# Designs tried in a protein design chat: VH-VL binders against q0atu2. Part 230

Target 1, 119 residues: q0atu2
Amino acid sequence: MLDKKARIRTSREYRNVFEKGKRLSGRFLIIYYVENALDNNRFGFITNKKIGMAVIRNRIKRQLRAIVREYQGQVKNKHDIVLVARAGIGKSSFEGMEKDYIAIMKKAGLFARNANKID
Key: E = the ipSAE of ESMFold2; O = the ipSAE of OpenDDE; V2 = 0.75 times the mean of E and O plus 0.25 times the DockQ between their complexes.

## First folded at step 9 (VH-VL)

Design yd8 (framework fv_ivicentamab_arm2; at its last look DockQ between E and O 0.06; V2 from the best seeds 0.00; counts 0 for: pae O 3.1 > 2, placed apart)
Fold by OpenDDE, look of step 9:
Structure yd8 (fold): chain C 119 residues (1-119), chain A 119 residues (1-119), chain B 110 residues (1-110)
Amino acid sequence: as target 1 above (119 residues)
Amino acid sequence: EVQLVESGGGLVQPGGSLRLSCAASGFTVSDNYMNWVRQAPGKGLEWVSIIYRRGSTDYASWAKGRFTISRDNSKNTLYLQMNSLRAEDTAVYYCAREYGSWQYYFDYWGQGTLVTVSS
Amino acid sequence: AYDMTQSPSTLSASVGDRVTITCQASQSIDSWLAWYQQKPGKAPKLLIHKASELESGVPSRFKGSGSGTEFTLTISSLQPDDFATYYCQQWDSFSGEAYTFGGGTKVEIK
């Protein structure tokens, strides 16, 4: 699991990301991202009932956290990033989600230079 | 040139209501994060409320229920509706723009309008 | 709630003096700190944001430093125009008060 300092935790924090951040949509994910004034990145995750039952939502959330954790060292620092799962994500494979994450993060220009784990 | 001009201040009896206005020029209110900050005579600064670009609002804990922040986009004007006013609400009320990024500081201020609550 | 303690509340200094103002947060606020200058009858003026970033037009004699819970505003050589009240300000993502100001420091002429 992500370190507490790497998590967006409060409703106010989420609100500020949504209000002040940029929005990009992928196939399975929507990301809201904004530069913060911290020395680290923070991630938030949102899964809604459109995805499916709670067990599915929880699975998706765990998978997204795993993906974020895997690539967190590749992301430019000082960003708050909220991942919103789209309805179709429940039918995607883990690799599909991962590819979508990478694609959308690239599009957002959020990967650091010389990132060595990105296809 | 950015300019903020508060108005609507004056003398009001306890329990009364007052609506403050902040006319903005040089930028669009609806594209920025606007705040109210007050300062009692001879005292420090105290945050009152914020309205986000998307229209969400937030308030100081003591302001909730009595104060309402709003805006009129057509007039490029910010408002603060104050109800059930108390003597301790006596203060100069400033409208302040928050920098339009994830920064959380106020880069432009009006000159303030004085609200005096007294019997 | 994140409390903000600013010290000293008042300091007397002479032109040319080095002045130091401290802002202490009850919990870590990382770099979410700004400094303002306010003169009598005037609105606050932003001096520094993100703890150490100087606003455009602000003299270089002003310096902000610190992170976490301890922050400092330093005026390397006090000028006549610097006699004013200074405030620190933070953003709080947890408490009922999203924005909190320090109590202020009045810098007056000795």
Scores: ipSAE 0.059, ipTM 0.763, lowest interface PAE 3.1, mean pLDDT 91
Fold by ESMFold2, look of step 9:
Structure yd8 (fold): chain C 119 residues (1-119), chain A 119 residues (1-119), chain B 110 residues (1-110)
Amino acid sequence: as target 1 above (119 residues)
Amino acid sequence: EVQLVESGGGLVQPGGSLRLSCAASGFTVSDNYMNWVRQAPGKGLEWVSIIYRRGSTDYASWAKGRFTISRDNSKNTLYLQMNSLRAEDTAVYYCAREYGSWQYYFDYWGQGTLVTVSS
Amino acid sequence: AYDMTQSPSTLSASVGDRVTITCQASQSIDSWLAWYQQKPGKAPKLLIHKASELESGVPSRFKGSGSGTEFTLTISSLQPDDFATYYCQQWDSFSGEAYTFGGGTKVEIK
C-alpha cells in the first residue's frame, strides 16, 4: 500500500494537479503531474464509470496502486502525479498496464536514469 | 547481432492448425516484449499478439480464442499457435521485438513465414 | 478499417524530390507514433519513433514531425533506396486495445 503521505487526498490537491500540471496520454493511462513543495511524491488515481461497473473499476485502481508501489522508489521526488485510467484499460492484462506506466513515466522524465528495476 | 528467424508456415486447410516458431539470437526473448504482426498479400500490417516479460499475453480481438502466443525461454524461441484457421488468415507472419526502453515500437523484425489457408 | 488515416495511398516521385506523407489519428495520441519503411518481399524497418526521433543508422534526409492528431514523414531529397511503402503506427486512438498501422503509402518511381 502507498504511505498516507504519498497520497493525493483532497479535491484541492487534485484540482491543483489538473490546473497547473502537465498532461501526457499513453495507451491505457493519462498522467497529470506537477512539482510540489514537499520532500516526497504523491499519487492519485481516477477511474471513470465508462470503464465499467464498480467491481471492475476497483480492480483497476488496485492494480494501478500495485504498479505505482512497485516503481515508487525510482520516481524523482517532489511531484504530485495523478493517473487517469482510459476506457480500454479493463481489457488489458496487468503487465500491459505496467508497460504503459513505465513508458509514460519515462517520456515525462519522471524516472531516475539509473533505476535498477527499469532499463 | 540481433536476429529473428520465423518458421512453421505452409499450406493448411480451413479449420486447420499451425504452430509458428521464431528463433531469437543476440538477445533474450524474456527480457523484451515480443509481438506477432501479419500482412496479407498486397495488404497492410496488422498486429496479432504480444507476450510480456513475465509471460502475460494480450491479443487483437479477432485473434483471441483462436491464436495463442507463447515462448520457451530455454530455447529462446517465441511461438504462435493458430487454430481454426480461415482463408482470411492467409498472410506473412512476422515476429517483432519491442525494446523495453522505448516501448510501442518494433525495432527488429524477422523476415516472416508465409501461411496459406486454402481448400 | 484502419484507425490511423494515412495519405496519400500512392505517390510518384523522382530521385531528388521532396516527399511528404501524412498520418492522422481520430483522437490525440500525443507524439506516440512510429514510421516504418518496407521494401517488396522484406520485413518493415523502423525509421522514426516518438514522431520525430530517428533510429540509429537512418539517413538524416528522413524527418518526422507532428503531435496530437497530425503527423508527417518528409524525405528531403529522395534517393533510389527510398522507393518503398511507408507505414505509420501507434495504437487504436479510442481505446488502446490494439496496436494499429496506417494503410500505407507506396512511393513509386515516376
Scores: ipSAE 0.690, ipTM 0.868, lowest interface PAE 1.1, mean pLDDT 89
ESMFold2 (binder alone), look of step 9: mean pLDDT 89; pTM 0.926

Design yd9 (framework fv_ivicentamab_arm2; at its last look DockQ between E and O 0.17; V2 from the best seeds 0.00; counts 0 for: pae E 9.8 > 2, grease 19 > 18.9, placed apart)
Fold by ESMFold2, look of step 9:
Structure yd9 (fold): chain C 119 residues (1-119), chain A 119 residues (1-119), chain B 110 residues (1-110)
Amino acid sequence: as target 1 above (119 residues)
Amino acid sequence: EVQLVESGGGLVQPGGSLRLSCAASGFTVSDNYMNWVRQAPGKGLEWVSIIYYRGSTDYASWAKGRFTISRDNSKNTLYLQMNSLRAEDTAVYYCAREYGEWEYYFDYWGQGTLVTVSS
Amino acid sequence: AYDMTQSPSTLSASVGDRVTITCQASQSIDSWLAWYQQKPGKAPKLLIHKASSLESGVPSRFKGSGSGTEFTLTISSLQPDDFATYYCQQWDSYSGEAYTFGGGTKVEIK
């Protein structure tokens, strides 16, 4: 699970990202992202009814949270990031979602790979 | 001081197998995106495979199903298992660390190991 | 898709010449392009990252430029050490994780 400080929690916080942030689309995901004034990143997750039944949407949210948690140490700090699941994501594998997330985050310039993991 | 040292190349018959090793020092393999890149004699560079931070993998289309990238974190070593080798797989194989700090390029390369597939 | 077209494939030049090498992407890759130098029997060496940023220790006579679909590597005054093969490399930002190299440009002495 993501720490409570690393979660986008309110409608106002989500709207700020959508209104002021940049948008990038991948195969299964869309991200919106904006610099924040905090010392940390925050993540939000949106699945709408077009994705499928509630069970499917909840599975997808759980998988996306796991992916984000695994890579959160490599994310450039001070950003609010909202992941929006696209229609058709329910047909993807966990690996497919992970690959798409990595691609989008690289495209956004938000991954701090390699040097940040070395002392 | 970052170093990458490949080994395990050699002469193999068509249909044979080899496992290449890349011993890393000066950084932790599992904290980085690690790649294999090859170069046929007198030819250009060709990307082969990547292993991501979480351990997921991706391959060039021609390598998928025949080649497997992996790592051993206790030995700080990257591997490439190559099966069903063909004459066209003859090349110098490099391991490469993907550059960090929001920029996605290969900043450190090993000196390569030659694989020759010949009867 | 993200194919790289690198030109010319071979270039003859003299010491002191200004040399320009181009790479063309089939779709916009913003500035996600790198340039490498390779001498025979050696590993490639990163020269330029993010289209125009010189890697540490690379001489200032090397200059990368461009964005979107067209990129250039310029050597302002060719030196004997610069006779080598040069490769551009893109990161496939849409499909992710895949890398494509240009076909290479061999810079030879005239």
Scores: ipSAE 0.007, ipTM 0.638, lowest interface PAE 9.8, mean pLDDT 84
Fold by OpenDDE, look of step 9:
Structure yd9 (fold): chain C 119 residues (1-119), chain A 119 residues (1-119), chain B 110 residues (1-110)
Amino acid sequence: as target 1 above (119 residues)
Amino acid sequence: EVQLVESGGGLVQPGGSLRLSCAASGFTVSDNYMNWVRQAPGKGLEWVSIIYYRGSTDYASWAKGRFTISRDNSKNTLYLQMNSLRAEDTAVYYCAREYGEWEYYFDYWGQGTLVTVSS
Amino acid sequence: AYDMTQSPSTLSASVGDRVTITCQASQSIDSWLAWYQQKPGKAPKLLIHKASSLESGVPSRFKGSGSGTEFTLTISSLQPDDFATYYCQQWDSYSGEAYTFGGGTKVEIK
């Protein structure tokens, strides 16, 4: 799991990201991202009922957290990033989801200059 | 130089099976996202399947259950197993590589191999 | 069903003409749109990626533009070598498909 300090936890924090952040859409994910005043990144995850039943939503959240955790070290620091799962994500493979995450993060310019695939 | 060479196409009866191969050179198949894309005679392009870096796979909705994408790393070859073939599966089948690690377009294509499903 | 509408299906033009092909997505795909050129009996050839990035070796007369749901491929001055079928391709499919291609535009000689 992500460290507590790496999580967006409050409604105010989420609202700030939505109001002040930039938005990019991927195949399975929409990301909202904004710079923060911290020394670390914070991630938020949103799964709505369009994705599926609670068990599916929870699975997706776990998978997204795993992806974020894996690539956390390659993400530019001092950002609040909210991942919103799109409806189709419930049928996606993990690697498909991962690929989408990386692609959208690259588009956002949130990866470090020399970020590489983690194997 | 990057090169993709499809083979295995031919005439097959409805309900039959066929396995296509795509021999790659100039790059490592297992290090890339590889796809199959088909084109019925006189028709447009249609995505079939993808195999991701770690080996997970995704398929077009119509392909699920009948088509299986795989690879042999030792042979640097991509495969498409096609079962329960139908007349509408008649097409030129291309293998195509996605650009880079996290992109969503195809930079290299094979010459294609024709699959004809007919009684 | 395709979530990319490409138009026109066929386009007759002469050498030197300005040619415009459009693709419309059913929903925003940001700039994740590619254009391909295909000649009879040949595999598609990548022309443009990320809506406007010209692939290496592609003549500058090809130009991609657009974002969101509306995209355009423009050939500023059609050359004999440009008579072919062109396809747009997107990555953002809500249908569960990883990729969707436009229906194609055949550019033929008038």
Scores: ipSAE 0.197, ipTM 0.778, lowest interface PAE 2.7, mean pLDDT 90
ESMFold2 (binder alone), look of step 9: mean pLDDT 89; pTM 0.921

## First folded at step 11 (VH-VL)

Design te1 (framework fv_dusigitumab; at its last look DockQ between E and O 0.84; V2 from the best seeds 0.74)
Fold by ESMFold2, look of step 11:
Structure te1 (fold): chain C 119 residues (1-119), chain A 121 residues (1-121), chain B 111 residues (1-111)
Amino acid sequence: as target 1 above (119 residues)
Amino acid sequence: QVQLVQSGAEVKKPGASVKVSCKASGYTFTGYDINWVRQATGQGLEWMGWMNPYSGETGYAQKFQGRVTMTRNTSISTAYMELSSLRSEDTAVYYCARDYDYYETSYFDYWGQGTTVTVSS
Amino acid sequence: QSVLTQPPSVSAAPGQKVTISCSGSSSNIGDNYVSWYQQLPGTAPKLLIYDNNKRPSGIPDRFSGSKSGTSATLGITGLQTGDEADYYCGTWDSSLSAEYVFGGGTKLTVL
């Protein structure tokens, strides 16, 4: 779904975002984000074992990837951004996750000003 | 600095309920989940459940399902754990702990001081 | 019966090294990252090791952690009397009712 260039790939890259990045939490999502030295964004997705069974975790990952892909063109460049599923996210709908993502990204100031409005 | 300050010791009779509070300070309360862990005298740690203070969602250990309720009041940054139908086996120190999400796992990075609950006739 | 198995006690002299084992299964230690908690007498537990082998700020490097298969190990070198405590391993278990599990605890005595 995301280009190879737009993905956080290694454990080291993921951990760097957790250790050096800013943290912002919503209802069902947490984002960690940090400026990178590239000219593009990279995204990562984490669902740990407390979220539930693998079937549930895989569904959530797919939904989050789809949400990120939908809005990726509106995100300010040069950021590594990791989305972390929070406990209780299994009760959320796709629309609920999407609204949470939009709210968090606006609050973090990560949507570009010259992009169309985010609903 | 991050602090979790719990309510004082309780003495209860079998069949009663107890509600322990955990007041958070030094961080955004809704941004981290709260877990509850208990420890009977001279015994190990026993996980009871998690509560997401933003959403209000909870997940309880099977052993406590039906007897435990975890709630919060976000306006005063306080989490609560209520345990009902108390038995002598519920005599323990009850801890709240902040759950920090890190990479593919999470762990309890800050703990309250503990609340002693004694259940006796 | 704890889900994760630890020896009930270990002991060694000041300055020596000790290891504390933690044995689990594929659904916990095998598939997830392990934390260790130190509980000094009369106090709340404190995070000692996370992500199998990382130390929070303020934890000296004489504390170390590792994982192999379904087992984890806490190592302590240069033992001091202030290290006398109970030590617990912990992790999330990915079984049907996803729960956090602790080891039974190990009492460390420095003699």
Scores: ipSAE 0.793, ipTM 0.921, lowest interface PAE 1.1, mean pLDDT 92
Fold by OpenDDE, look of step 11:
Structure te1 (fold): chain C 119 residues (1-119), chain A 121 residues (1-121), chain B 111 residues (1-111)
Amino acid sequence: as target 1 above (119 residues)
Amino acid sequence: QVQLVQSGAEVKKPGASVKVSCKASGYTFTGYDINWVRQATGQGLEWMGWMNPYSGETGYAQKFQGRVTMTRNTSISTAYMELSSLRSEDTAVYYCARDYDYYETSYFDYWGQGTTVTVSS
Amino acid sequence: QSVLTQPPSVSAAPGQKVTISCSGSSSNIGDNYVSWYQQLPGTAPKLLIYDNNKRPSGIPDRFSGSKSGTSATLGITGLQTGDEADYYCGTWDSSLSAEYVFGGGTKLTVL
């Protein structure tokens, strides 16, 4: 699990990202990202109700947290980033989600050019 | 400005199929899901399903499963909704609407002008 | 027949206040944010309220929304003749499958 300091937790924090951040869409993910005044990144996770039942949403959220955790060390610092899962993500494999995450983060310029899985 | 422009009115026979188009502009087409909603004359709104323009993934209302097909052509930012085995009860105005994801829910922030589909023998 | 229940019609004189109720269940309104849509005669629906009580830009503060439990309410103060329209509540329902559901609609007549 991500450390508490690495998580967006409050409605105010989410609202700040949504209102002030940039929006970028991928195949399965939408990211909102904005610079913060901290020395660390914070991540938020949103699973829309149109994804399906709670069990599915929770599974997706767990998978996204795992992906973010895997690559968090490669993300440019001082950003608040909210991941919004698109409805089609429920049919995707973990690898598909990971691929989409990497692609969208690179497109956003939040990943280093040679971002890879941690060995 | 965001705009959804739908194709013109259709008149079909029972048993036929109809394909309505929805051309999007003013935003990144693949970045927002498209929903289809219909409204029979003098009746309320009825949600039909959503389509992810990026992946082509869809989610249909149970009522229309097996009879509706939602597709898109990303090169021209156009969404399509095809309804087959048409019945008189399918006579309605069909709308496309952009889905705005926000927090754990979404809402339809922009709508097409609607397409009238008439099914009559 | 609609998953969400609205009164079929409401009416009031210009300048007055009206409220439109929207009743659902725990699987829809209870667990989800409610949106309201205004449909003027002969036009497409327009987003009026989102996230229970937020107004998109261009929507006057005469329009308000609230939610409590499994019910939502749309309020309109200072009623104007231009407010005459059909109003629909909507939200997602995940009881069996993720489907968006609308109320049956309420016809607002300005007397």
Scores: ipSAE 0.633, ipTM 0.902, lowest interface PAE 1.0, mean pLDDT 93
ESMFold2 (binder alone), look of step 11: mean pLDDT 94; pTM 0.958

Design te10 (framework fv_dusigitumab; at its last look DockQ between E and O 0.88; V2 from the best seeds 0.67)
Fold by OpenDDE, look of step 11:
Structure te10 (fold): chain C 119 residues (1-119), chain A 121 residues (1-121), chain B 111 residues (1-111)
Amino acid sequence: as target 1 above (119 residues)
Amino acid sequence: QVQLVQSGAEVKKPGASVKVSCKASGYTFTGYDINWVRQATGQGLEWMGWMNPYSGETGYAQKFQGRVTMTRNTSISTAYMELSSLRSEDTAVYYCARDYDYYEASYFDYWGQGTTVTVSS
Amino acid sequence: QSVLTQPPSVSAAPGQKVTISCSGSSSNIGDNYVSWYQQLPGTAPKLLIYDNNKRPSGIPDRFSGSKSGTSATLGITGLQTGDEADYYCGTWDSSPSAEYVFGGGTKLTVL
């Protein structure tokens, strides 16, 4: 799990990202991202009810958190980033989610071009 | 401006299929799910399903599973809804609607003008 | 027949206030944000309220929404003749699978 310092936790923080941030859509993910005034990145995760039952939503959140943690060190600093899971993500493999995350983050300019898993 | 423009009215016989189109403009087509909602004459709104234009993934209402197919052509930003084995009860106005995901909510912020489908012998 | 229950009709004179109720269950309104849609005669539905109580741009503050428990309410103050329409509540239902559900609709007549 991500450290508390690396998490968007409050409704106000989420709202700020949604209202002031940029939006970019991928195959399974939508990201909202905005620069913050901190020395670290913060991540938020949204799985709305369209995705399905709580068990599914929670699984997806866990998987996305794992992915974000894996690549955390390769993300440009000073950003608040909210990942919104799109409908259909529940049918995707972990690798598929990871691939989509990398692709969308690269497209957003938040990821290095040759981002790899952390050793 | 965001706009959803649907195909024209259809008249079909029972047992036939109908395919309604919904052309999107004014936004990134693949970035937002498309929902289909129908409304029989003098009746309420009935949700049919959603389609992710990026992946082509779909989720159908249980009532229409096996009979509805939602697809898209990304090159022309067009969503399609095909309903087969038509019955008289399928006579309705069919709408496409853009799904907006905001925070923990999802709602339909833009709608097509509707397509009238009439099923009669 | 609809998963969400609305009164079939409401009416009031211009300038008055009306409320439209929407009753559901824990799997829909209880757990999810409610949206309201306005459908003027012969037109497509239009988003009126989202996230229980938020107004899209262009929607006047005469329209309000609230949610409590498994019920939602649409309020319209300063009723105008142009408000005559059908109003639908809607939300996602998470059981047994994710489906969007609408109320049966309420016809608002301005007397």
Scores: ipSAE 0.480, ipTM 0.873, lowest interface PAE 1.4, mean pLDDT 93
Fold by ESMFold2, look of step 11:
Structure te10 (fold): chain C 119 residues (1-119), chain A 121 residues (1-121), chain B 111 residues (1-111)
Amino acid sequence: as target 1 above (119 residues)
Amino acid sequence: QVQLVQSGAEVKKPGASVKVSCKASGYTFTGYDINWVRQATGQGLEWMGWMNPYSGETGYAQKFQGRVTMTRNTSISTAYMELSSLRSEDTAVYYCARDYDYYEASYFDYWGQGTTVTVSS
Amino acid sequence: QSVLTQPPSVSAAPGQKVTISCSGSSSNIGDNYVSWYQQLPGTAPKLLIYDNNKRPSGIPDRFSGSKSGTSATLGITGLQTGDEADYYCGTWDSSPSAEYVFGGGTKLTVL
């Protein structure tokens, strides 16, 4: 899982990313991202109630955390990044979410120069 | 900037189908979900469902399950809503609306101008 | 009737204040964020309030929103004749499955 310093923790921090950040969307995910004033990245996860019941939202959130943990070493530093689940994500496989995340992060220019390691 | 422009008024007989279009401009069409909402004359707003234009996936209100189909053509940034087996109570103005996520919520930030569908025999 | 309950009408004189209530349940207003939409005569709805109490750009601060428990309130001060419209609350309901629900609407008349 992500350590304490790599997590967006408060409602205010989340809302700042939505208000100040750039938005980029994919098939199952949306990312909002903004440069932060820290020496590290922070990640947040949103699965609002339009996605479905709590058991579904909790599963999706767990899967997204696992994906982010796997690739976090590839991400350019000093960014706050929020992953938002899109409607319909409950029908996606883990691999579908992972592929979508990789594509979005490449399009955002957030993966470091070694993009070939995630091909 | 952002615009949703809908197709023109329709007059239909009971039992027929209607297909309303919603052309998006000023933003990346596949990046935001489209919702459909209707309003009978002198009545309130009634949500019909959402459609994810990237994946093509949909979620319909239970009331319309089995009669509504929401689709899109991404090459022309256009969403569609088709309602079948029309009844007189389906007479309404039909709106498309863009869904915008903010924190743990979502809301309809841009609406089409509406399409009047009249069902009469 | 509507999942969310609003008074069917309210009225007040120009310059006065009015509030419009929206009553729901734990599966909608209680656990979710409320939006308000304004529909001027002959027009499409327009987003007025989001995230319970935030105003989109271009909405004057005469419009305010709040939420307590399973109820939400839209406040309008300094009423103008241009505020005559139907007002709808809306939110997601997570009851048996996620559906968006609106209040029945409130017709505001500025006398």
Scores: ipSAE 0.723, ipTM 0.900, lowest interface PAE 1.4, mean pLDDT 91
ESMFold2 (binder alone), look of step 11: mean pLDDT 93; pTM 0.953

